# Designs tried in a protein design chat: VH-VL binders against b1a7s3r263to410. Part 8

Target 1, 148 residues: b1a7s3r263to410
Amino acid sequence: VTIVYDTMHYSTQKMAHEIAEGIMAEGYDVEMFFLHEDERSEIVKSILDSKAIAIGAPTINDEPYPSIGDLMYYLKGLRFERTGIKRKAVTFGSMGGKGGTPASLGKDLGEYGFDVVDTCEVYYVPDEEENKACFKLGQKLVEEAKKI

## First folded at step 19 (VH-VL)

Design r8
Fold by OpenDDE, last read:
Structure r8 (fold): chain C 148 residues (1-148), chain A 117 residues (1-117), chain B 112 residues (1-112)
Amino acid sequence: as target 1 above (148 residues)
Amino acid sequence: QVQLVQSGAEVKKPGASVKVSCKASGYTFTYYYIHWVRQAPGQGLEWMGRIHPSGGRTKYAERLQDRVTMTRDTSTSTVYMELSSLRSEDTAVYYCARTFGSYFDYWGQGTTVTVSS
Amino acid sequence: DVVMTQSPLSLPVTLGQPASISCKSSESLVYEDGNTYLNWFQQRPGQSPRRLIYYVSELDSGVPDRFSGSGSGTDFTLKISRVEAEDVGVYYCMQGSHYPRTFGQGTRLEIK
């Protein structure tokens, strides 16, 4: 399973970690990418080799964090609907306002050929219940991926 | 609670190889990058490269990429940095460091590597 | 590679007096995400480096508020309002916006 995220105040990073915990609890390996640190080609390669992905970013100015843009364009061009499998996906992100990044990313991934199974969004820093929700999101992703 | 514990001092001859270990504890090993930074005696800090333990992805400084290899063992939560074809100018204290986001938040205690004939 | 240039390289200071260190980058440290990844590290004699400042001006947990960071683009400053004996060491700026990661030469702070 590939997890890709960016973060501004580290809330989205925390979410990514909880999602990873859920995935790993189900006995699956996670390869985690941070957009600031990793090459887009490496991320894309991992996604192509994965049955399931989690993509997350914070919301800024009522839009997804700008750094996620080039990755999304990259994914768009790869025509995942032609790969022979419908990969499972979840989206996540933190917000300080109205939010909307998980829904936006989910919409795009759906158009790219992914089966977006669920999303998770947190206002500022995730609390214990929200962390559990992220954990369960990871588990759900794995459960859906097993159907492939 | 987070700790990075490095292996002990090394003395090597020119042309030899050295492998320094960095054992992580107190956090989930596969979630954070580990960077390596070295410091020659009386000199500044030099970035050598980094590894992400989840997939073993590496990025090296161009000057060292032909001689440096970073690996990880997830079962022991340990990162390794191997430097081959050692030269006298490789004499330095070598540090491993974890990044939270893109920022170094925890450092190992350092490993002194001395290269001398 | 981004070159980080610190000034001064040697900084003798009287106890209780302020100190200021400049760090200049050869190119803008504003990353694509809009953040500026400029860090300041302190290295006391015989110790590992310690992060003081991140995001140009964010003070790390446990760091005294005598320390402050400022700047933008290519020009950055670390200030100590009142130097204490424990502040003796070498200070480094470090950019995390570009690969390879690069450090300034270091500024050695000593007590007069």
Scores: ipSAE 0.908, ipTM 0.956, lowest interface PAE 0.5, mean pLDDT 96
Fold by ESMFold2, last read:
Structure r8 (fold): chain C 148 residues (1-148), chain A 117 residues (1-117), chain B 112 residues (1-112)
Amino acid sequence: as target 1 above (148 residues)
Amino acid sequence: QVQLVQSGAEVKKPGASVKVSCKASGYTFTYYYIHWVRQAPGQGLEWMGRIHPSGGRTKYAERLQDRVTMTRDTSTSTVYMELSSLRSEDTAVYYCARTFGSYFDYWGQGTTVTVSS
Amino acid sequence: DVVMTQSPLSLPVTLGQPASISCKSSESLVYEDGNTYLNWFQQRPGQSPRRLIYYVSELDSGVPDRFSGSGSGTDFTLKISRVEAEDVGVYYCMQGSHYPRTFGQGTRLEIK
């Protein structure tokens, strides 16, 4: 399973870690990518090799971040519906204002040929219950991916 | 409790290689980048490169890329930095450091490498 | 490489008085994702660096609130509202917005 995130604050990375814990609890490996540190081509290669992905980004004032937008545009061009595999996906993120980035990313991924299983969005920093929700999101992603 | 424990001091001659280890504990090793930063005696800090344990991906400072290699062993939660073709200017304290986001949140204790003729 | 320039390089300060350290970058540190990856570290003699501030102004956990960071673009400042004896050490700014990451040359803070 491939987890890709960008973060304005460490909250989104913390959510990615909790999702990874849920995935690993089900016996699956994860490969973790931070958009600031990793090249788009490496991320896409990992996505193509995986049945399931998690994509996360923070939002303040619902402003687009170029790095996540560049990745999403690249994924659009690959026409994943033509690969013969309908990969499972989740989206996640933290917000300080209006929010809505996970839902927007999920809509785009659905158009690109992914089966978006669920989303998770937290206000500022995840609390204990929100950490549990991220853990369960990882478990749900794997559970759905096993059906492929 | 997050810890990064590095291997001991090394004394090397010019032209040799050194391999420094950094053992991580107290967290999930494969979730975080590990960076290497060095500090020559009486000087500031210089970034050398980084590795992500989850795939073993590396990125090196351009001026060192021909001489530096970083690897990891997920079974022991250990990263390694090897610097070859050592020169006297490579005499430094070498640190490993973990990032959270793009921020170095934990550092190893440092490993002194001395290169002398 | 992005050059990070700190001033002053040596900062003698009277105990209990404020201190201010400037850090200037040769290029804007606003990254394409909208973040500014400007960080501050403290290094006490004989120790590894200690985290203080990230994202320009975010105080790390366990750092006293007498520390603060500010700035934007290419100009950044670390302030200590009242210096205590334990603040002695070298302070570095570091940018993570551009490859490779680079550090300022350091500011040695000493009690007069």
Scores: ipSAE 0.390, ipTM 0.760, lowest interface PAE 3.4, mean pLDDT 84
Fold by OpenDDE, look of step 19:
Structure r8 (fold): chain C 148 residues (1-148), chain A 117 residues (1-117), chain B 112 residues (1-112)
Amino acid sequence: as target 1 above (148 residues)
Amino acid sequence: QVQLVQSGAEVKKPGASVKVSCKASGYTFTYYYIHWVRQAPGQGLEWMGRIHPSGGRTKYAERLQDRVTMTRDTSTSTVYMELSSLRSEDTAVYYCARTFGSYFDYWGQGTTVTVSS
Amino acid sequence: DVVMTQSPLSLPVTLGQPASISCKSSESLVYEDGNTYLNWFQQRPGQSPRRLIYYVSELDSGVPDRFSGSGSGTDFTLKISRVEAEDVGVYYCMQGSHYPRTFGQGTRLEIK
């Protein structure tokens, strides 16, 4: 499973970790990418080799964090619907206002050939219940991926 | 608590290789990048490269890319930094450090590597 | 590579007096996400570096509020409002916006 995220105040990163915990609890490996650190080609390669992905970014100015843009355009151009499998996906992110990034990313991923199974969004720093939700999101992702 | 514990001091001849280990504990090993930074005696800090333990992805400083290799063992939560073709100027304290986001938050205690004929 | 230039390199300070360290980058440290990844580290004698400040001005947990960071673009400053004995050591700025990561030369803070 590939997890990709960017983060502004590290809340989205925390979410990514909880999602990873859920995935790993199900006995699956996670390769985690941070957009500030990793090459897009490396990320894409991992996604291509994965049956399931989790993509997360915070919301800024009521839009997805700008850094996620180039990756999304990359994914768009790869035409994943032509790969022969419909990869499972979840999206997640933190917000300080209206939010909407997980839904936006999910919509796009759906158009790119992914099966978006669920999303998770938190206001500022995730609390205990929200962390649990992220954990469960990871579990759900794996459960869906098993169907492939 | 988060800890990075490095291997002991090394003394090497020029041309030899050294492999320093950094054992992580107190957190999930595969979630955070490990960077290596060295410091020659009386000098500043030099970034050497980084590795992400979840996939073993590496990025090296260009000046060292032909001689440095970073690896990880997820079963032992250990990252390794191997430097080959050692030179006297490689004499330094070598640090591993964890990054949270893009900033270093925890450092190992350092490993002194001495290269002398 | 982004060159980080600190000044001064040696900083003798009287206890209780303020201190200021400058760090200049050869290129803007504003990253594509809009953040500026400028860090300050403290290295006490015989110890590993310790992170003091990230994002130019954000204090790390446990760092006294007598430390502060400021700046933008290519010019940054670390300030200590009242220097204490425990502040003796070398201070480094580091940019995390570009690869390779690069550090300033270090500023040695000593008590007069």
Scores: ipSAE 0.903, ipTM 0.956, lowest interface PAE 0.5, mean pLDDT 96
Fold by OpenDDE, fold request of step 20:
Structure r8 (fold): chain C 148 residues (1-148), chain A 117 residues (1-117), chain B 112 residues (1-112)
Amino acid sequence: as target 1 above (148 residues)
Amino acid sequence: QVQLVQSGAEVKKPGASVKVSCKASGYTFTYYYIHWVRQAPGQGLEWMGRIHPSGGRTKYAERLQDRVTMTRDTSTSTVYMELSSLRSEDTAVYYCARTFGSYFDYWGQGTTVTVSS
Amino acid sequence: DVVMTQSPLSLPVTLGQPASISCKSSESLVYEDGNTYLNWFQQRPGQSPRRLIYYVSELDSGVPDRFSGSGSGTDFTLKISRVEAEDVGVYYCMQGSHYPRTFGQGTRLEIK
């Protein structure tokens, strides 16, 4: 399973970790990418090799974090619907205001040929319940991926 | 608590190789990048490279790219930095450091590597 | 490679007086995501480096508020409002916006 995230105040990173915990609890391996640190080519390769992905970014100015847009735009051109499999996906993100990034990313991924199974969004720093929700999101992703 | 514990001091001859270990504890090993930074005696800090334990992805400083290899053992939560074809100028204290997001939040205690004839 | 240039390299300071260290980058450290990944580290004698500041001006937890960072683009400054004995050591700026990651030469702060 591929997890890709960007983060501004590290909340989305924390979410990514909790999602990873859920995935790993189900016995699946996780490869985690941080957009600032990793190259797009490495990320895309991992996504292509994965049946399931989790993509997350914070919301800024009521829009997804700009850096995630670069990746999404690239993914759009890859035409995943032509790869022969319908990959499972979840989206996640933190917000300091209105939010909406997970929904936005989910919509895009859906258009790209992914089966978006669920989302998780938190305000500011995730609390214990929100962390649990992220954990469950990871589990759900695996559950759905097993159907492929 | 988060800890990075490095292996002990090394004394090597020119042309030899050294492999320094960095054992991580107190957090999930596969979630964070580990960077290596070295410091020659009386000199500044030099970035050597980094590895992500999930997948083992690496980036190296170009100057060291042909001589440095970073690996990880997830079963022991340990990152390794191997430097080959050692030279006297490789004499330094070598540090591993974890990054949280974009910054180095924890450092190992350092490993002194001495290269001498 | 991005060259980080610090000044001064040696900084003798009287206890209780302020200190200022400059760090200049050879190119802009503004990353594509809009953040500026400029960090400051402190290294006390015989110790590992310690994170002081990230994102140009964000103070790390546990760091005294007498430390502050400022700047933008290619020009950055670390300030200590009142130098204390425990501040003796070498200070490094580091850019995390480009590969390879690069450090300044270091500024050695000493007490007069």
Scores: ipSAE 0.910, ipTM 0.957, lowest interface PAE 0.5, mean pLDDT 96
Fold by ESMFold2, last read:
Structure r8 (fold): chain C 148 residues (1-148), chain A 117 residues (1-117), chain B 112 residues (1-112)
Amino acid sequence: as target 1 above (148 residues)
Amino acid sequence: QVQLVQSGAEVKKPGASVKVSCKASGYTFTYYYIHWVRQAPGQGLEWMGRIHPSGGRTKYAERLQDRVTMTRDTSTSTVYMELSSLRSEDTAVYYCARTFGSYFDYWGQGTTVTVSS
Amino acid sequence: DVVMTQSPLSLPVTLGQPASISCKSSESLVYEDGNTYLNWFQQRPGQSPRRLIYYVSELDSGVPDRFSGSGSGTDFTLKISRVEAEDVGVYYCMQGSHYPRTFGQGTRLEIK
């Protein structure tokens, strides 16, 4: 499973870690990418080799981060509906204002050929309940990916 | 608690190689990048490169890329940095450091590498 | 490579008085994701660097609130409102916006 995130503070990365815990609790490996640190080509390669992805980004000024937009544009061009696998996806993110980035990303991924299973958004820093939700999100992603 | 424990000091001759280990504990090893930074005596800090243990992806400073190799062993939660074709200018303390986001939040104790004729 | 320039390089200060360290970058540190990856570290002799500040102004946990960071773009400042004896050491700024990551030359803070 491929987890890709961008973060303004530690919150989105913490969510990514909890999702990863849920995935690994089901016995599956995770490859994690931070958009600031990794090249887009490496991320796309991992996505193509995976049946499930998690994409996360915070919302700033009511807009997704530009680096997420570049990745999403690239994914749109790859026409994943033509790869013979309808990959499972979740989206997640933290917000410092109005939010809505996980839902918007999920809608776009669905149009790009992914089966978006669920989404998760928290305000600033995830609390204990939100950490549990992220863990369960990882479990749910794997459960849905097994149906492929 | 998070710890990064590095291997002991090394004395090397010019032209040799050195391999420094950095063993991580107290956290999930495969979630975090590990960077290597060195500090020559009386000098500032120089970034050498980084590796992500999930997948083993690396990126190196351009001036070092022909001589540096970073690897990891997930079964021992250990990162290795190997520097070849050593020069006297490579005499330094070598640190591994973890990032959270893009911020170095934990550093190893440092490994002194001395390159002398 | 982005050059990080600190001023002053040596900073003697009277105990209890404020201190200020400047860090200037040769290129903007605002990354394409909107973040500014400017960090400050303290290093005591014989020790590993200690994390102080990230994202220009965010204080790391356990760092006393007499430390503060500010700035934008290419100009950044670390301030200590009241210098204490434990603050002696070398302070580095570091940019994480561009590869390779680069550090300032360091500012040695000493008690007069």
Scores: ipSAE 0.458, ipTM 0.794, lowest interface PAE 2.8, mean pLDDT 85

Design r8
Fold by OpenDDE, fold request of step 20:
Structure r8 (fold): chain C 148 residues (1-148), chain A 117 residues (1-117), chain B 112 residues (1-112)
Amino acid sequence: as target 1 above (148 residues)
Amino acid sequence: QVQLVQSGAEVKKPGASVKVSCKASGYTFTYYYIHWVRQAPGQGLEWMGRIHPSGGRTKYAERLQDRVTMTRDTSTSTVYMELSSLRSEDTAVYYCARTFGSYFDYWGQGTTVTVSS
Amino acid sequence: DVVMTQSPLSLPVTLGQPASISCKSSESLVYEDGNTYLNWFQQRPGQSPRRLIYYVSELDSGVPDRFSGSGSGTDFTLKISRVEAEDVGVYYCMQGSHYPRTFGQGTRLEIK
């Protein structure tokens, strides 16, 4: 399973970690990417080799974090609907206001050929219940991926 | 608490290889990058490269990419840095460091590597 | 590669007096996400480096508020309002916006 995220105040990073915990609890491996550190080509390769993905980013100015833009554009051009498999996806992100990034990313991934199974959004730092929700999101992703 | 514990001092001959270990504890090993930074005697800090333990992805400094190899063992939460074709100029204290996001937050105690004929 | 230039390289300071270290980058450290990834590290004699400041001005946990960071783009400053004996060591700026990661030369702070 590929997890890709960016983070501004490290809340989205925390979410990514909890999602990873959920995935690993189900006995699956996770390869985690941080947009600030990893090459887009490496991320895309991992996604192509994965049946399930989790993509997350914060919301700023009522839009997805800018850094996620080039990745989404990259994914758009790869025409995943032509790859022969329907990959499972979840989206996640933190917000300090209106939010909307998980839904936005989910919509795009759906258009790109992914089966978006669920989303998770947190206001600022995730609390214990929100962390549990992220954990469950990871589990749900695995459950859906098993159907492929 | 988060700890990075490195292997002990090494003395090597020119042309040999050295492999330094960095054992992580107190956190989930596969979530954070490990960077390697070295410091020659009386000199500044030099970034060598980094590895992400989840997939073993690496990025190396260009000047060292032909001689440096970073690996990880997830079962022991240990990262390794191997430097081959050692030269006297490679004499330094070698540090592993964890990054939280893009920021170094924890460092190993350092490993002294001495290269001398 | 981004070149980080610190000044001064040697900084003798009287106890209780303020200190200031400059760090300049050869290119902007503003990343495409809009953030500036500039760090300051302290290395006391015989010890590993310790992070003092990240995001230009954010103090790390446990760092005294005598320390402060400022700057933008290519010009950054670390300040110590009142130097104490424990502040002796070498200070490094580091950019985390570009690869390869690069450090300043280091500034050695000593007590007069």
Scores: ipSAE 0.907, ipTM 0.956, lowest interface PAE 0.5, mean pLDDT 96
Fold by OpenDDE, fold request of step 20:
Structure r8 (fold): chain C 148 residues (1-148), chain A 117 residues (1-117), chain B 112 residues (1-112)
Amino acid sequence: as target 1 above (148 residues)
Amino acid sequence: QVQLVQSGAEVKKPGASVKVSCKASGYTFTYYYIHWVRQAPGQGLEWMGRIHPSGGRTKYAERLQDRVTMTRDTSTSTVYMELSSLRSEDTAVYYCARTFGSYFDYWGQGTTVTVSS
Amino acid sequence: DVVMTQSPLSLPVTLGQPASISCKSSESLVYEDGNTYLNWFQQRPGQSPRRLIYYVSELDSGVPDRFSGSGSGTDFTLKISRVEAEDVGVYYCMQGSHYPRTFGQGTRLEIK
């Protein structure tokens, strides 16, 4: 499972970690990417080799964090709907005001040929309940991926 | 309690290889990058490269790319840095450090590598 | 590669007096996400480096408020309002916006 995220105040990173915990609890491996550190080509390669993905970014100015843009554009061009499998996806993100990033990313991924199974959004720093929700999101992703 | 514990001092001859280990504990090993930074005696800090343990992805400093290899063992939460074709200029203290972003929040104690004839 | 240039390289200071270190980058350190990944490290004799400041001006936990960071773009400054004996060591700026990561030459702070 590939997890890709960017973060502004490390809330989205925390979410990514909790999602990873959920995935790993189900006995699956996670390869985690941080947009600030990793090349888009490396990320895309991992996604192509994955049946399931989690993509997350914070919201800024009522839009997804700008850094996620080039990756999404990259994914759009790869025409995943033509790969022969419908990969499972979840989206996540934190917000300091009006959110919408998970929904926006999910919409795009859906258009790209992914089956977006669920989303998770957190206001500022995730609390215990929200962390659990992220954990469960990871589990759900795996459960759905098993159907492929 | 996050800890990075490095292997002991090494003395090598020119042309040899050295492999330094960095054992991580106190956190989920596969979530954070490990960077390597070295410091020659009386000199500044030099970034060598980094590895992400979840997939073993690496980035190396260009000047060291042909001689440095970073690997990880997830079962032991250990990162390794191997430097080949050692030169006297490679004499330094080698540090591993955990990061998220540019956040060098934890460092190993350092490993002294001496290259001499 | 982004070149980080510190000044001065040697900084003798009288106890209780302020200190200031400059760090200049050859390129803007404003990353695409809008953040500026400029860090300051302190290295005391015989110890591993310790991060003091990140994001130009954010103090790490446990760092005395005598330390402060400022700057933008390519020009950055570390200040110590009142130098104490424990502040002796070498200070490095480091950029985390570009690969490869690069450090300044270091500034050796000593007590007069």
Scores: ipSAE 0.907, ipTM 0.956, lowest interface PAE 0.5, mean pLDDT 96

